# VH-VL binders against Thymidylate kinase (dtmk-1): the designs that were tried, part 6

Target 1, 218 residues: Thymidylate kinase (dtmk-1), of Caenorhabditis elegans (q22018)
Amino acid sequence: MATDQKRGLLIVFEGLDRSGKSTQAKRLVESINKKSTESGDASSSPSAVLQAFPDRSSSIGKLIDQYLRKEIDMDEHALHLLFSADRFSKNQMIRDNIAKGIDVICDRYCYSGVAYSLAKGLPEQWVRSSDVGLPKPDAVLFFDVSPEVAAQRGGFGEERLETATIQQKVAAVMPTLRDDAYWKTVNADGDLDSVEKNVFRIYENLDREKPFESLEKI
Short names: E, the ipSAE of ESMFold2; O, the ipSAE of OpenDDE; V2, 0.75 times the mean of E and O plus 0.25 times the DockQ between their complexes.

## First folded at step 1 (VH-VL)

Design e1 (framework fv_ebronucimab)
Fold by ESMFold2-Fast, scan of step 1:
Structure e1 (fold): chain C 218 residues (1-218), chain A 121 residues (1-121), chain B 111 residues (1-111)
Amino acid sequence: as target 1 above (218 residues)
Amino acid sequence: EVQLVESGGGLVQPGRSLRLSCAASGFTFDDYAMNWVRQAPGKGLEWVSGISWNSGSISYADSVQGRFTISRDNGKNSLYLQMNSLRAEDTALYFCAKDYYDTSGYYFDYWGQGTMVTVSS
Amino acid sequence: QSELTQPRSVSGSPGQSVTISCTGTSSNIGAGYDVHWYQQHPGKAPKLLISGNSNRPSGVPDRFSGSKSGNTASLTISGLQAEDEADYYCQSYDSSLSGYVFGTGTDVTVL
């Protein structure tokens, strides 16, 4: 087929709260789509969609949102599986877009799910098993931000002891999930425009000729 | 069902004091920061004050600093605003707003209906 | 006190698209803080419409969308309907104020 010459890329943005990853994910989508429009050839130039996890607007995501708001209680194993179910609910959408040459930019993915569940003391082998079979990212951009910079991006909620404790544990766990073959560190301490340029540089150097794979292990 | 119900508004003379209350229900009150936001008749929204879940962090808009005091009673699921040295420009509908934090940052996910404060001689 | 700048009013006919801008400074939107949007119908409390620049809460129609670039955020209402006639406010956090800042507000009129 004439259109099978290039596929879309799956790019995942990971990092702690207030690392600026959500802002940069949106900016990357905007940059890709702007360049596609400027080229005048939208069918062959890359275009992009943003997928945030959890998708709080979906049926699954609404239940997750209620838990995160502490409006309902949920067993931590059930919550972990609910987060995994939220990701799998988008599995076919991701694959379809990649096949059509559309880049998918994810704000958080399975790595956040694994890191938070491990921070809560759930068994590592079990925690890593539920996301096997999800599309494998071409790159995971890990946003590394200094504590000083992160603090200035906050508000009143940051004083909550539970949030601080969980964030500290997640910060210790997240680096253990790194696979240097496709994880790239982004220094998030810079101004937004500098970080955006670094993100785009990583993006434009990714290899579309590699086979699109599924996660065999996490 | 999340509900925020403000009370304590009314007509008050300049230089006097008034205390507003906000009764919260339908969520774990002591898990969230709370805010007061006001709106003068025909005007826009103005953030007045915020308080963290444990009262450890409190902030005020410059326009009310030194005159207003925000406080909360977690055992009663209630938020308060003590307003001293009231001025004509404090005339507004006062809203209680629940703070929420997620990957989208800090925003107000629920608002009360507001209580009207009129400062006039 | 600092506030985010919005146009006073925008208008459109049913089925058209309107866009509301929200321009900040280096201490709020320019510092990287996200922008949130609230809808207020006459005589009603504000309601969260968009969080984190572009996220729609449950129950908000997909005709509402948000974006942010640099110091400016935008709210776009596509397929404008009579019920969209309301005041719209953006909001962000301001590091110089150690508190929240709202936009000047935009009155949307459906002609």
Scores: ipSAE 0.007, ipTM 0.459, lowest interface PAE 9.3, mean pLDDT 84

Design e10 (framework fv_ebronucimab; at its last look DockQ between E and O 0.45; V2 from the best seeds 0.00; counts 0 for: pae O 12.6 > 2)
Fold by OpenDDE, look of step 2:
Structure e10 (fold): chain C 218 residues (1-218), chain A 121 residues (1-121), chain B 111 residues (1-111)
Amino acid sequence: as target 1 above (218 residues)
Amino acid sequence: EVQLVESGGGLVQPGRSLRLSCAASGFTFSDYAMNWVRQAPGKGLEWVSGISWDSGRISYADSVQGRFTISRDNGKNSLYLQMNSLRAEDTALYFCAKEGYYDSSGYFDYWGQGTMVTVSS
Amino acid sequence: QSELTQPRSVSGSPGQSVTISCTGTSSDVGGYNYVHWYQQHPGKAPKLLISDVSKRPSGVPDRFSGSKSGNTASLTISGLQAEDEADYYCGTWDSSLSAYVFGTGTDVTVL
């Protein structure tokens, strides 16, 4: 009896810098994997994997990192394409894991890429087209935090895109990318435990039987 | 239990270099930004530097900018502070401080006991 | 100026209430919205006392409370106890400076 192995889920965390999304993404992965270990499922393989975008350890990500650290300058179009390329470089990994029943948790995804480029004034049609064909998330957890609050948090301001102006623009753009079919707003003003519970609640209610699809539009 | 243990302090002459380390335990080190805060003898607290969980965001106080380098090794649960071109005014007890959860406003919820750095001719 | 202004010292008798002010120099009309408080006993590391103006961490007695009005944050210690004798520092992230800024510190003495 082909144990109808349920596919993995693609879950994307999106939000402004310092919204807590990165921490929560990690926590979710840890929680998923911990439960898997406790359930005695002999599959020594993690039930979830974390993927951050950009992957600053990759060749593409390193170039992006240099730009973000203000070490190099780059054409904004090239930068946008590099971000897209970075995501596409993980395309097969994501699909393979999903097929194996492993959840893929992403810290940022194409929506950040689009939002930042739009905020910088790049052409909308072109910006929204570059990521078409990527795996479609089962859920986008958008961490909603006020730009003002984010700007008041430590460690803000050293990277190229960590300016109040850019963050405000991104904050205004990001909601316009929302698709109610798979976007979930997470109140990022709560404490760690409260937010974590909410994230997990959302996670537990996701449907693994739905077909895994690719993005047709952004 | 969260523990932060600083090391590497000592007596050095002006212009010399020193490297501080902080060993972290009792929490997921890679989830949190870390900071260095110092306190000169009989003086108040002074923020020195901060580094994000992935080292992607680094900041320094003006007083140490260009001389100090903050870094971390998440695999070793360790925070570092490379201090170059040390000055007498750098004399202080140096604390490793854990930053609170990101949904907060960047407070320090745990501190080490500090390591003493003395810069004197 | 790289520091928030605190009174140098505050004193009170056991059981009394004392208040420590923390005043920012920001020209922002709303003042500092995110101020934190730390307690430091002699020869010890600082301890988080209050976060985000008024949030009390676990383990901190309820006799410690925080508030803000304008550009001034306040820490109130009610029912002052001998063990409360310590230095107290306010702190906040200053986005304009891209730096964390501490207050000048207040020495609390229990008479």
Scores: ipSAE 0.000, ipTM 0.500, lowest interface PAE 12.6, mean pLDDT 89
Fold by ESMFold2, look of step 2:
Structure e10 (fold): chain C 218 residues (1-218), chain A 121 residues (1-121), chain B 111 residues (1-111)
Amino acid sequence: as target 1 above (218 residues)
Amino acid sequence: EVQLVESGGGLVQPGRSLRLSCAASGFTFSDYAMNWVRQAPGKGLEWVSGISWDSGRISYADSVQGRFTISRDNGKNSLYLQMNSLRAEDTALYFCAKEGYYDSSGYFDYWGQGTMVTVSS
Amino acid sequence: QSELTQPRSVSGSPGQSVTISCTGTSSDVGGYNYVHWYQQHPGKAPKLLISDVSKRPSGVPDRFSGSKSGNTASLTISGLQAEDEADYYCGTWDSSLSAYVFGTGTDVTVL
């Protein structure tokens, strides 16, 4: 009567700008969907969706985008809350897809929000509290590259949060958010194909049978 | 084999518009940022604009800001440049260039042969 | 848009070494952005010759090498051959302009 569909996985890609995480998140979604299409049955070979944060196409995300492109200014506390609101606007979509057996691959999540706000000097306890209640990732794939290496790849500094100074502060903060229970480090200095293989190996080994949870702390 | 084929160039009067296209093949187009670079007759190279793989990041040279619009259609493996309010100084051979970096401007590892745009009264 | 400074031309006999300089500022060549080199034969599109200061793409001969010191990048051709006769451009991102910039170009002549 019912299928044996395992639940979807919530997988989060985190890392500095220019770490390759966005490209690899896209490649993972494409690889999952290619296998799903080749099998012809999403219940036995799951499909995936890509969700970037911020969602720059939404009304909240358009405000965030204007800030990032230096078109407007806003109070840093307001910005932090807008990023959090953007994530919560997708809360039900994420939960629904997971329940249907669809993987959700996020390009950035609350860990970026916390890290950037801490890097700007906002109060730690306040910063960590706003995203409590979001879906808990099954894995955080952390792309480990130095800010200096990332900056050498070109295009660095186009948006407000892409300066070397901010990236260095974020690089110092991000490891403090690590939880070895579900954070997996990805060496991001390799070529496109080698990083993709490592990402897929991590994905393949994730446990779909553990309970899907909500974050109670960050 | 990577191929980039530009089209849409021609002779136009100042103030008019043109739309350039670049058809890509031989690589996964949606993995890479793309750029337009131009070269006026007898002159050097000038970068015009770049666009990330998902169109989430777009940049323009000051000389074209507000007049040119870069876009891409990953379903059609195509890059576009809408050029409005053309000026004589926009006269150049326009190259489509594939970027080597995943999600931002970097080095340009493959180039098309270019399409000529002439803006003259 | 700013240009990186290159010599207008250099020449050498077959087998000699020539070096092309590319001078900018701390916001481009002297910054954290990588410098790249492109070769352009007459009537042809540019071709990537050196990426990331010193990396040779597959198919580029070992006689081409690159380096960077301070605000100056250098391309060296260590065993000049007739086929190396072309224009050469450096290029890099400029953080202060938020734009990609090319050098003025160098015409290499093989005698």
Scores: ipSAE 0.006, ipTM 0.557, lowest interface PAE 10.4, mean pLDDT 84
Fold by ESMFold2-Fast, scan of step 1:
Structure e10 (fold): chain C 218 residues (1-218), chain A 121 residues (1-121), chain B 111 residues (1-111)
Amino acid sequence: as target 1 above (218 residues)
Amino acid sequence: EVQLVESGGGLVQPGRSLRLSCAASGFTFSDYAMNWVRQAPGKGLEWVSGISWDSGRISYADSVQGRFTISRDNGKNSLYLQMNSLRAEDTALYFCAKEGYYDSSGYFDYWGQGTMVTVSS
Amino acid sequence: QSELTQPRSVSGSPGQSVTISCTGTSSDVGGYNYVHWYQQHPGKAPKLLISDVSKRPSGVPDRFSGSKSGNTASLTISGLQAEDEADYYCGTWDSSLSAYVFGTGTDVTVL
């Protein structure tokens, strides 16, 4: 039996450090929930939730967190699979929220995982295979920020050379993952207000009547 | 160096109003979101309100929604909190707090010393 | 508002390690990498100690570390020193409330 409610949307925010993607993801969730409160829905559940990847709270996420904090070393293939496993650990939560009409906003998703592993030199076909079957985003918002603007946002030069090197390689790889059917570029060089308005405009124009699908390729 | 200096606190009767100010220096004020956080005597921290760098985004804790108004004047490097219909429960030290970078996840990297608001009959 | 649960107090001797927990729900601590920790000495303003679960601001010693497990974030202070005697608060954004929430606070005593 079909429900009278429209489904939730899965929206993924991707981009480099200093792109503003995390700030905008938080603001989109806040805007959706504020409008839900004003419309009279807020008494039963939120209209949107934020899911950051990797989720450092899970058993899988604990291993990822230890690696990222340099407490353990791990083969890069094993790490790639842990990132994929971390996303799949949220697979049912995402689908359940979407079915309930709750929007899921992801700060990073499989595209970050693929881009970082490709930047580290792992085999392309293998890297692209491990996240097939994850929920397919209704939109991927790619935050495109110029190096000049990123530097003006402070702290940019404090990152270690190797982190900056990886970010540069990721910047070259990420556009190769683009699928114009559901990827939208957000010009993150704009004023904070302008970027936020553009994000919300994209959000409001997404089609909740399309089937919610799984990724068949990345 | 970064400095935030709050002012405008004092003794006030229930139902009346106070306006708090925060003077900022040592950073480009117009580039950062600003927040008010309060702490009742002997109690923990409670977030009150936040405002984006351009005043385009404003949010309030449920406990103050409809009574308090946050605002900023980027030309004067100043943050304000207009507090109306004050209650005994609003008695607290009020801190001005700056958010980190543009892509901040809402952490407060600098805080003022606070200004004391006492609501008492 | 304080929505996140912390122990009221923890204590240790100089050189010991202490851990402070911060427990919330899937709408705050469990759902995000946005848990932050603040240190407050008596009569002073809070100071940012850890951002985004585990990141240290410049000037914070590496003996302060953060982690997250399920709906619980943890701050660990290794090599405990007398100057660590303070109140510690976690804080994060709560998606269900559309608001920033702090923990109930933990008093660290160095004995």
Scores: ipSAE 0.024, ipTM 0.577, lowest interface PAE 4.5, mean pLDDT 84
ESMFold2 (binder alone), look of step 2: mean pLDDT 91; pTM 0.942

Design e11 (framework fv_ebronucimab)
Fold by ESMFold2-Fast, scan of step 1:
Structure e11 (fold): chain C 218 residues (1-218), chain A 122 residues (1-122), chain B 111 residues (1-111)
Amino acid sequence: as target 1 above (218 residues)
Amino acid sequence: EVQLVESGGGLVQPGRSLRLSCAASGFTFSDYAMNWVRQAPGKGLEWVSGISWDSGRISYADSVQGRFTISRDNGKNSLYLQMNSLRAEDTALYFCAKSPYYDFWSGYLDYWGQGTMVTVSS
Amino acid sequence: QSELTQPRSVSGSPGQSVTISCTGTSSDVGGYNYVHWYQQHPGKAPKLLISDVSKRPSGVPDRFSGSKSGNTASLTISGLQAEDEADYYCGTWDSSLSAYVFGTGTDVTVL
């Protein structure tokens, strides 16, 4: 049983809207769970759960959802803290799943929150402080696609943060958050099968024996 | 076109050091893992070392662990192998080889350079 | 470091089929579907021939095929031609060694 006591992995998918990251996050979760089932002993294989941020179904997330749909206006500092509160509302769930050996795949995390708030011109030190103490990802998969390509994909500009101007500013800011020790760039060239294989290879190579840490900085 | 060009090989005495370089062109070097593979005259292939796209993962064959150091400079599209405490059994043609992925462990070696010859003898 | 076991040599006449085995353990060949094959002509660098057990890169003829069962991978060359005379190596990651390992190599002779 000692090998079944290995911790779960926290893996974060980041990138601009319509980079394909959400599709690949779902596919990774499905692949992990399918392999767990097909092994003939699901208890010996890792399982995975998907956690999208913001969680639009929660009380906090519903308020964020109203802002993103342009149904309400809000002070940008208050909104930033709501995004942080939304992530912290899942903090214990993430840690509990990791302790049980369940992988947690996040569609967006603190890096999106910081990048969007910095793109809006909020103070850098303040913006980077509110998510300190969240679980530290074992890997951040950054899906690299040009804003022009993203804009050509259906539905662009329907929500408040989906304008070309904001996406261009976020594209400039996001690389400044990168830590090469655990961030990996994924080339989102539109070939879903090739991208899926690269994502799974990165996943399979992650070290479950490393200590599970909290973010000291963002 | 993808091109890998090794340099820095030569004749060297046992116990000395040598530094190999590999110049890459025709692809986004910073997105891919890189490897060194050697082949002694008339012998088979031996993987020496690999380095991930970001230098965050590095591994060595047991035969060179502690003596060789792999590194990369993504700004210069270059891969390096620092070889210390050279032995006669390190005599080989040294190839630079590219992985198609960010990490070297699951990937194949899709492109190879022509190799640079290292001869360790007195 | 342990190498993957291949036959030293195989031979055939033009038009025949030859098969090269590559045998490892559960920590390498048997552990993953990440076995690759390389072709090396005398005086030349190796060239990727088969990736991920059975996939052919662009430009590799369909007469080259790969398979795997348990701890043994196989490369089959059908319709053997003179230009197939070369050394062939399998390669994969060994999780117990944290190293990429090559096979011992097989010399293919076209008689």
Scores: ipSAE 0.000, ipTM 0.432, lowest interface PAE 15.6, mean pLDDT 84

Design e12 (framework fv_ebronucimab)
Fold by ESMFold2-Fast, scan of step 1:
Structure e12 (fold): chain C 218 residues (1-218), chain A 119 residues (1-119), chain B 111 residues (1-111)
Amino acid sequence: as target 1 above (218 residues)
Amino acid sequence: EVQLVESGGGLVQPGRSLRLSCAASGFTFSDYAMNWVRQAPGKGLEWVSGISWDSGRISYADSVQGRFTISRDNGKNSLYLQMNSLRAEDTALYFCAKVEYGDYYFDYWGQGTMVTVSS
Amino acid sequence: QSELTQPRSVSGSPGQSVTISCTGTSSDVGGYNYVHWYQQHPGKAPKLLISDVSKRPSGVPDRFSGSKSGNTASLTISGLQAEDEADYYCGTWDSSLSAYVFGTGTDVTVL
């Protein structure tokens, strides 16, 4: 017996705003679900789900959303913990889907939370501690886009955290979070189809037989 | 400024073919996915088809799969919809719509071109 | 294709608030923050009103706001004005269908 018990994968898409990661995350989910349907393995559940962070529609996410839209101000430590709480509110959903063999594709994760908080000058050890215990991604796909290219992709700079200054600081901090054991760089300055093919090559080569772990550090 | 202008609509008999065009200006056409969305008289919006910037990914609504073909010419900043085996239920205003890169929403729409399929 | 469920019509007086619901499944509205709202005045093309559940494009009045809870997204129009008479559609990508899906549409009447 060793049939059909393979777990789902947790794959995280990280990068600057307008790096194309949201488009690529949607495309990956679509590709996985199309293959599941075509194989005759159709069920009421998809074989992959998309989870964006922050989840702006939840109670926690609504407060985050108000901050990002500049409708409220709040202490930056409190905001950091709200971002962390938002991720932990999905902790059990992620684990349940992985156990069922459903892939979870995250548009941003704890690495964004840490990078943005560090970019704002919050204490490093403290900001790195609040997301310990979250599910550990099988892969973090870091979408490496030049700031100039990102700025040209429309809508940039109207929301809090979308400014060039913040994006520059995040771009400097994000690479310090890298762990080459499970982080993969995607060149997002390339053409859209090449980016999609590179994402899928990474996806199809991930090891479902590896133990699913929790983050011990970030 | 972004502009999308559809053309090619008209009155056609069931079973015949019609080709729609959309002329795009005011943005780098070759960088964006493009879509066709239709609206039957007095009815709601229905997504018809989408095409990636390089034509590498194409998708269709089940109602048009096998009958309609989306294509683009990036050198001419133009989007096309070849409609074959037309049915009365294909009668609609057909909109050309641009997708924002990094998000899947339609940020700009053309004014639409009317297709009437009648015997 | 599956459609997202909206009420056929909502009505209010000038200055009131109205809310339009958009209900789907976990493969479209639920689980993702990628629900968008479009406004269509009679005889005109749709216009993007709200993107990604709650983000207002430049030029859209702050009277328009969006939210989501589970499989239901909501558009709220506060301080209702005569020019808000229009059809409103939600829309999102459905991962199980590999297709963009629109809501059934809601006709907003001001008095």
Scores: ipSAE 0.007, ipTM 0.495, lowest interface PAE 9.9, mean pLDDT 83

Design e13 (framework fv_ebronucimab)
Fold by ESMFold2-Fast, scan of step 1:
Structure e13 (fold): chain C 218 residues (1-218), chain A 122 residues (1-122), chain B 111 residues (1-111)
Amino acid sequence: as target 1 above (218 residues)
Amino acid sequence: EVQLVESGGGLVQPGRSLRLSCAASGFTFSDYAMNWVRQAPGKGLEWVSGISWDSGRISYADSVQGRFTISRDNGKNSLYLQMNSLRAEDTALYFCAKGHYDYVWGSYPDYWGQGTMVTVSS
Amino acid sequence: QSELTQPRSVSGSPGQSVTISCTGTSSDVGGYNYVHWYQQHPGKAPKLLISDVSKRPSGVPDRFSGSKSGNTASLTISGLQAEDEADYYCGTWDSSLSAYVFGTGTDVTVL
């Protein structure tokens, strides 16, 4: 039975740098909004919104941005909590949009935060605890890209070798955060249009009738 | 419960082909990567091949690359291994194994079938 | 082929502890929590015993524990029992080979 009270979906895009996930997240938002407009949807609101984490434009995100740009230094535990605070600052926005039937597409989420902190050697149980209570995604799309394709999408040099090292550690850690019930891997080696079609296929098969839950563990 | 049942093994002469099948039940087959792992008599485990949930990512051990082809049919909950140009060194018990995740990279075998014996001999 | 190195055999008496090492490189065993352990009784399929270095699947007794130091992961079996007599294999993903790799295997004998 059709109803105007169907909830929105929370969909998270995770993956290594240069996996194309950010491009595909934007494309999914655009595709959803275009189809909603073309179909003459009852709701006049956008059908989807994009939320990138960290939100570098917010007060919390500006502090994170300063650290990432090496303008300030801080303890890695403090940085981890700042990343968690950034996500929780959007907690109510996500829940409100879902309740209104608006899909929320996240470019990175708690899984990136936890994976990078674990890759840096911070204590596992502590790192996994700080994002408990955030909205639980309906799907996590993990973008898997080959090293050859990733290299074509980014620059080369000594900075890239350092980035490759942390990316390798993050890639190894990321599977430990997985919940097989709602994580799906996207082969990101394909051309943009082929990857986009696979992403949309996953999206259109998600179940809006499932209860919208909170993360009890990560 | 999770069950994996292999079939198609047998005695085959060098240079010929054999096709193995694995029937899966007790879990949502299309949500997981699948693996073939073999064990030669009295020897250790050797990972042969893996396939992602959507068949979009496939990988092979160097020893079988170009000779073996892994495939799956999600509608039938079935995994296959097409083995061509068989060698005496391919003689082993072949296990079907469920991956812990939906992709082949980083997906370790968590549930195993009982195996099907492939003997390559004249 | 590139296998992870394990001792060929380890033995102990009932009630004692045995430890099995699994040695790789910084690209496979070292640097991240991605080593799994499998138990194989004679004539049986392998069974997942430990995942992600130290996690026990449901039904695995507390006397089985895993750890990692540098490029070496270890499986410790405390309070050794006759039922523990089996072959034990470690395993991990090797990015260079684009393949899952197993250890050479360790035969545990309960004397």
Scores: ipSAE 0.008, ipTM 0.556, lowest interface PAE 8.8, mean pLDDT 84

Design e14 (framework fv_ebronucimab)
Fold by ESMFold2-Fast, scan of step 1:
Structure e14 (fold): chain C 218 residues (1-218), chain A 122 residues (1-122), chain B 111 residues (1-111)
Amino acid sequence: as target 1 above (218 residues)
Amino acid sequence: EVQLVESGGGLVQPGRSLRLSCAASGFTFSDYAMNWVRQAPGKGLEWVSGISWDSGRISYADSVQGRFTISRDNGKNSLYLQMNSLRAEDTALYFCAKDLGIAAAGYYFDYWGQGTMVTVSS
Amino acid sequence: QSELTQPRSVSGSPGQSVTISCTGTSSDVGGYNYVHWYQQHPGKAPKLLISDVSKRPSGVPDRFSGSKSGNTASLTISGLQAEDEADYYCGTWDSSLSAYVFGTGTDVTVL
């Protein structure tokens, strides 16, 4: 019966630009799905899916994409709500996949939204209010990267929120959002393969200990 | 070569305490969760306790909860088990076991020590 | 602490196949593909034999194989040899107990 089944996990990857979190999120999804097929479940649906926020392909995400590419300007309160709307537009998809036993790996979530808006000077209580009711992750993997390693990775500065000033402010704010009850730090200074192995081991430990009950809400 | 060497076992009277140690070498000790597993003479394996790489997550079997304390010193590549209020039922060979898990113990045990014998008797 | 159910003993002749079952619940064996097998020779520490249901660590012969169906995992030893005479334990994490659980153990005898 229902008490005999396990749900999927909601795992969120957070960190600064160039922490390697996006690469690791993709690798984790692939590793989970590969392990599922290797165990003899070749005919099964995917065991994990990747959800990047913002979802730039959706109608909401297209407006966010235009802002990030500097094609339009927007009031910062309106943008914050647009980012929250983007997350809520995936609320049911997240819950449905989790209920089916499919893991959902998010590349960024509400914590990025809060950190960037706080970095821009918006009031904390207001900023946090718009994401109340989203599914609460089972874990947040915070990718901690040294400035030296981040500088070596390149590919930065083309979009609106990629300036050094904003990134410095976000770096100061993001650690204050940490809750050790479900946040885990990943040392992202390691080589890609060693970080990947550590991420997968964290995942497997979470998979063993997940509750049977549906996701809590933020 | 991975090696785990247990020590600290011996004969102890009921109600007293004993501290076990495990010296690890041949791998980066601080990167992995560690476990204690015991085996009473002629009986099966029983998991006792596990500890994450950073001591942030610790778990105990119900049979030892409140009496035993697992700890580690990553600077010394050492794992410990402080055993208090010992009972005759705690008599067993105690193995130190390396986990493949990191953030939490209890994945699977790829290397084991030879064990140290604890006898709880008058 | 709960234990996973294994037969107390199985026996076979050299060259024969033997299978050892490991039965649990949805909170351990049935919940996911994380069941592991350990081999223990008399007077020796256990050795990892199979990980994650069916994966063979380096140095473990191909004649050892694992599978799982529902709440039961199985270890099969094909081409049974004298050195396979040992105790075999399954093990996995039990999410309801928040503890690692081992099977009751199976003594394999080579006739």
Scores: ipSAE 0.006, ipTM 0.434, lowest interface PAE 14.3, mean pLDDT 84

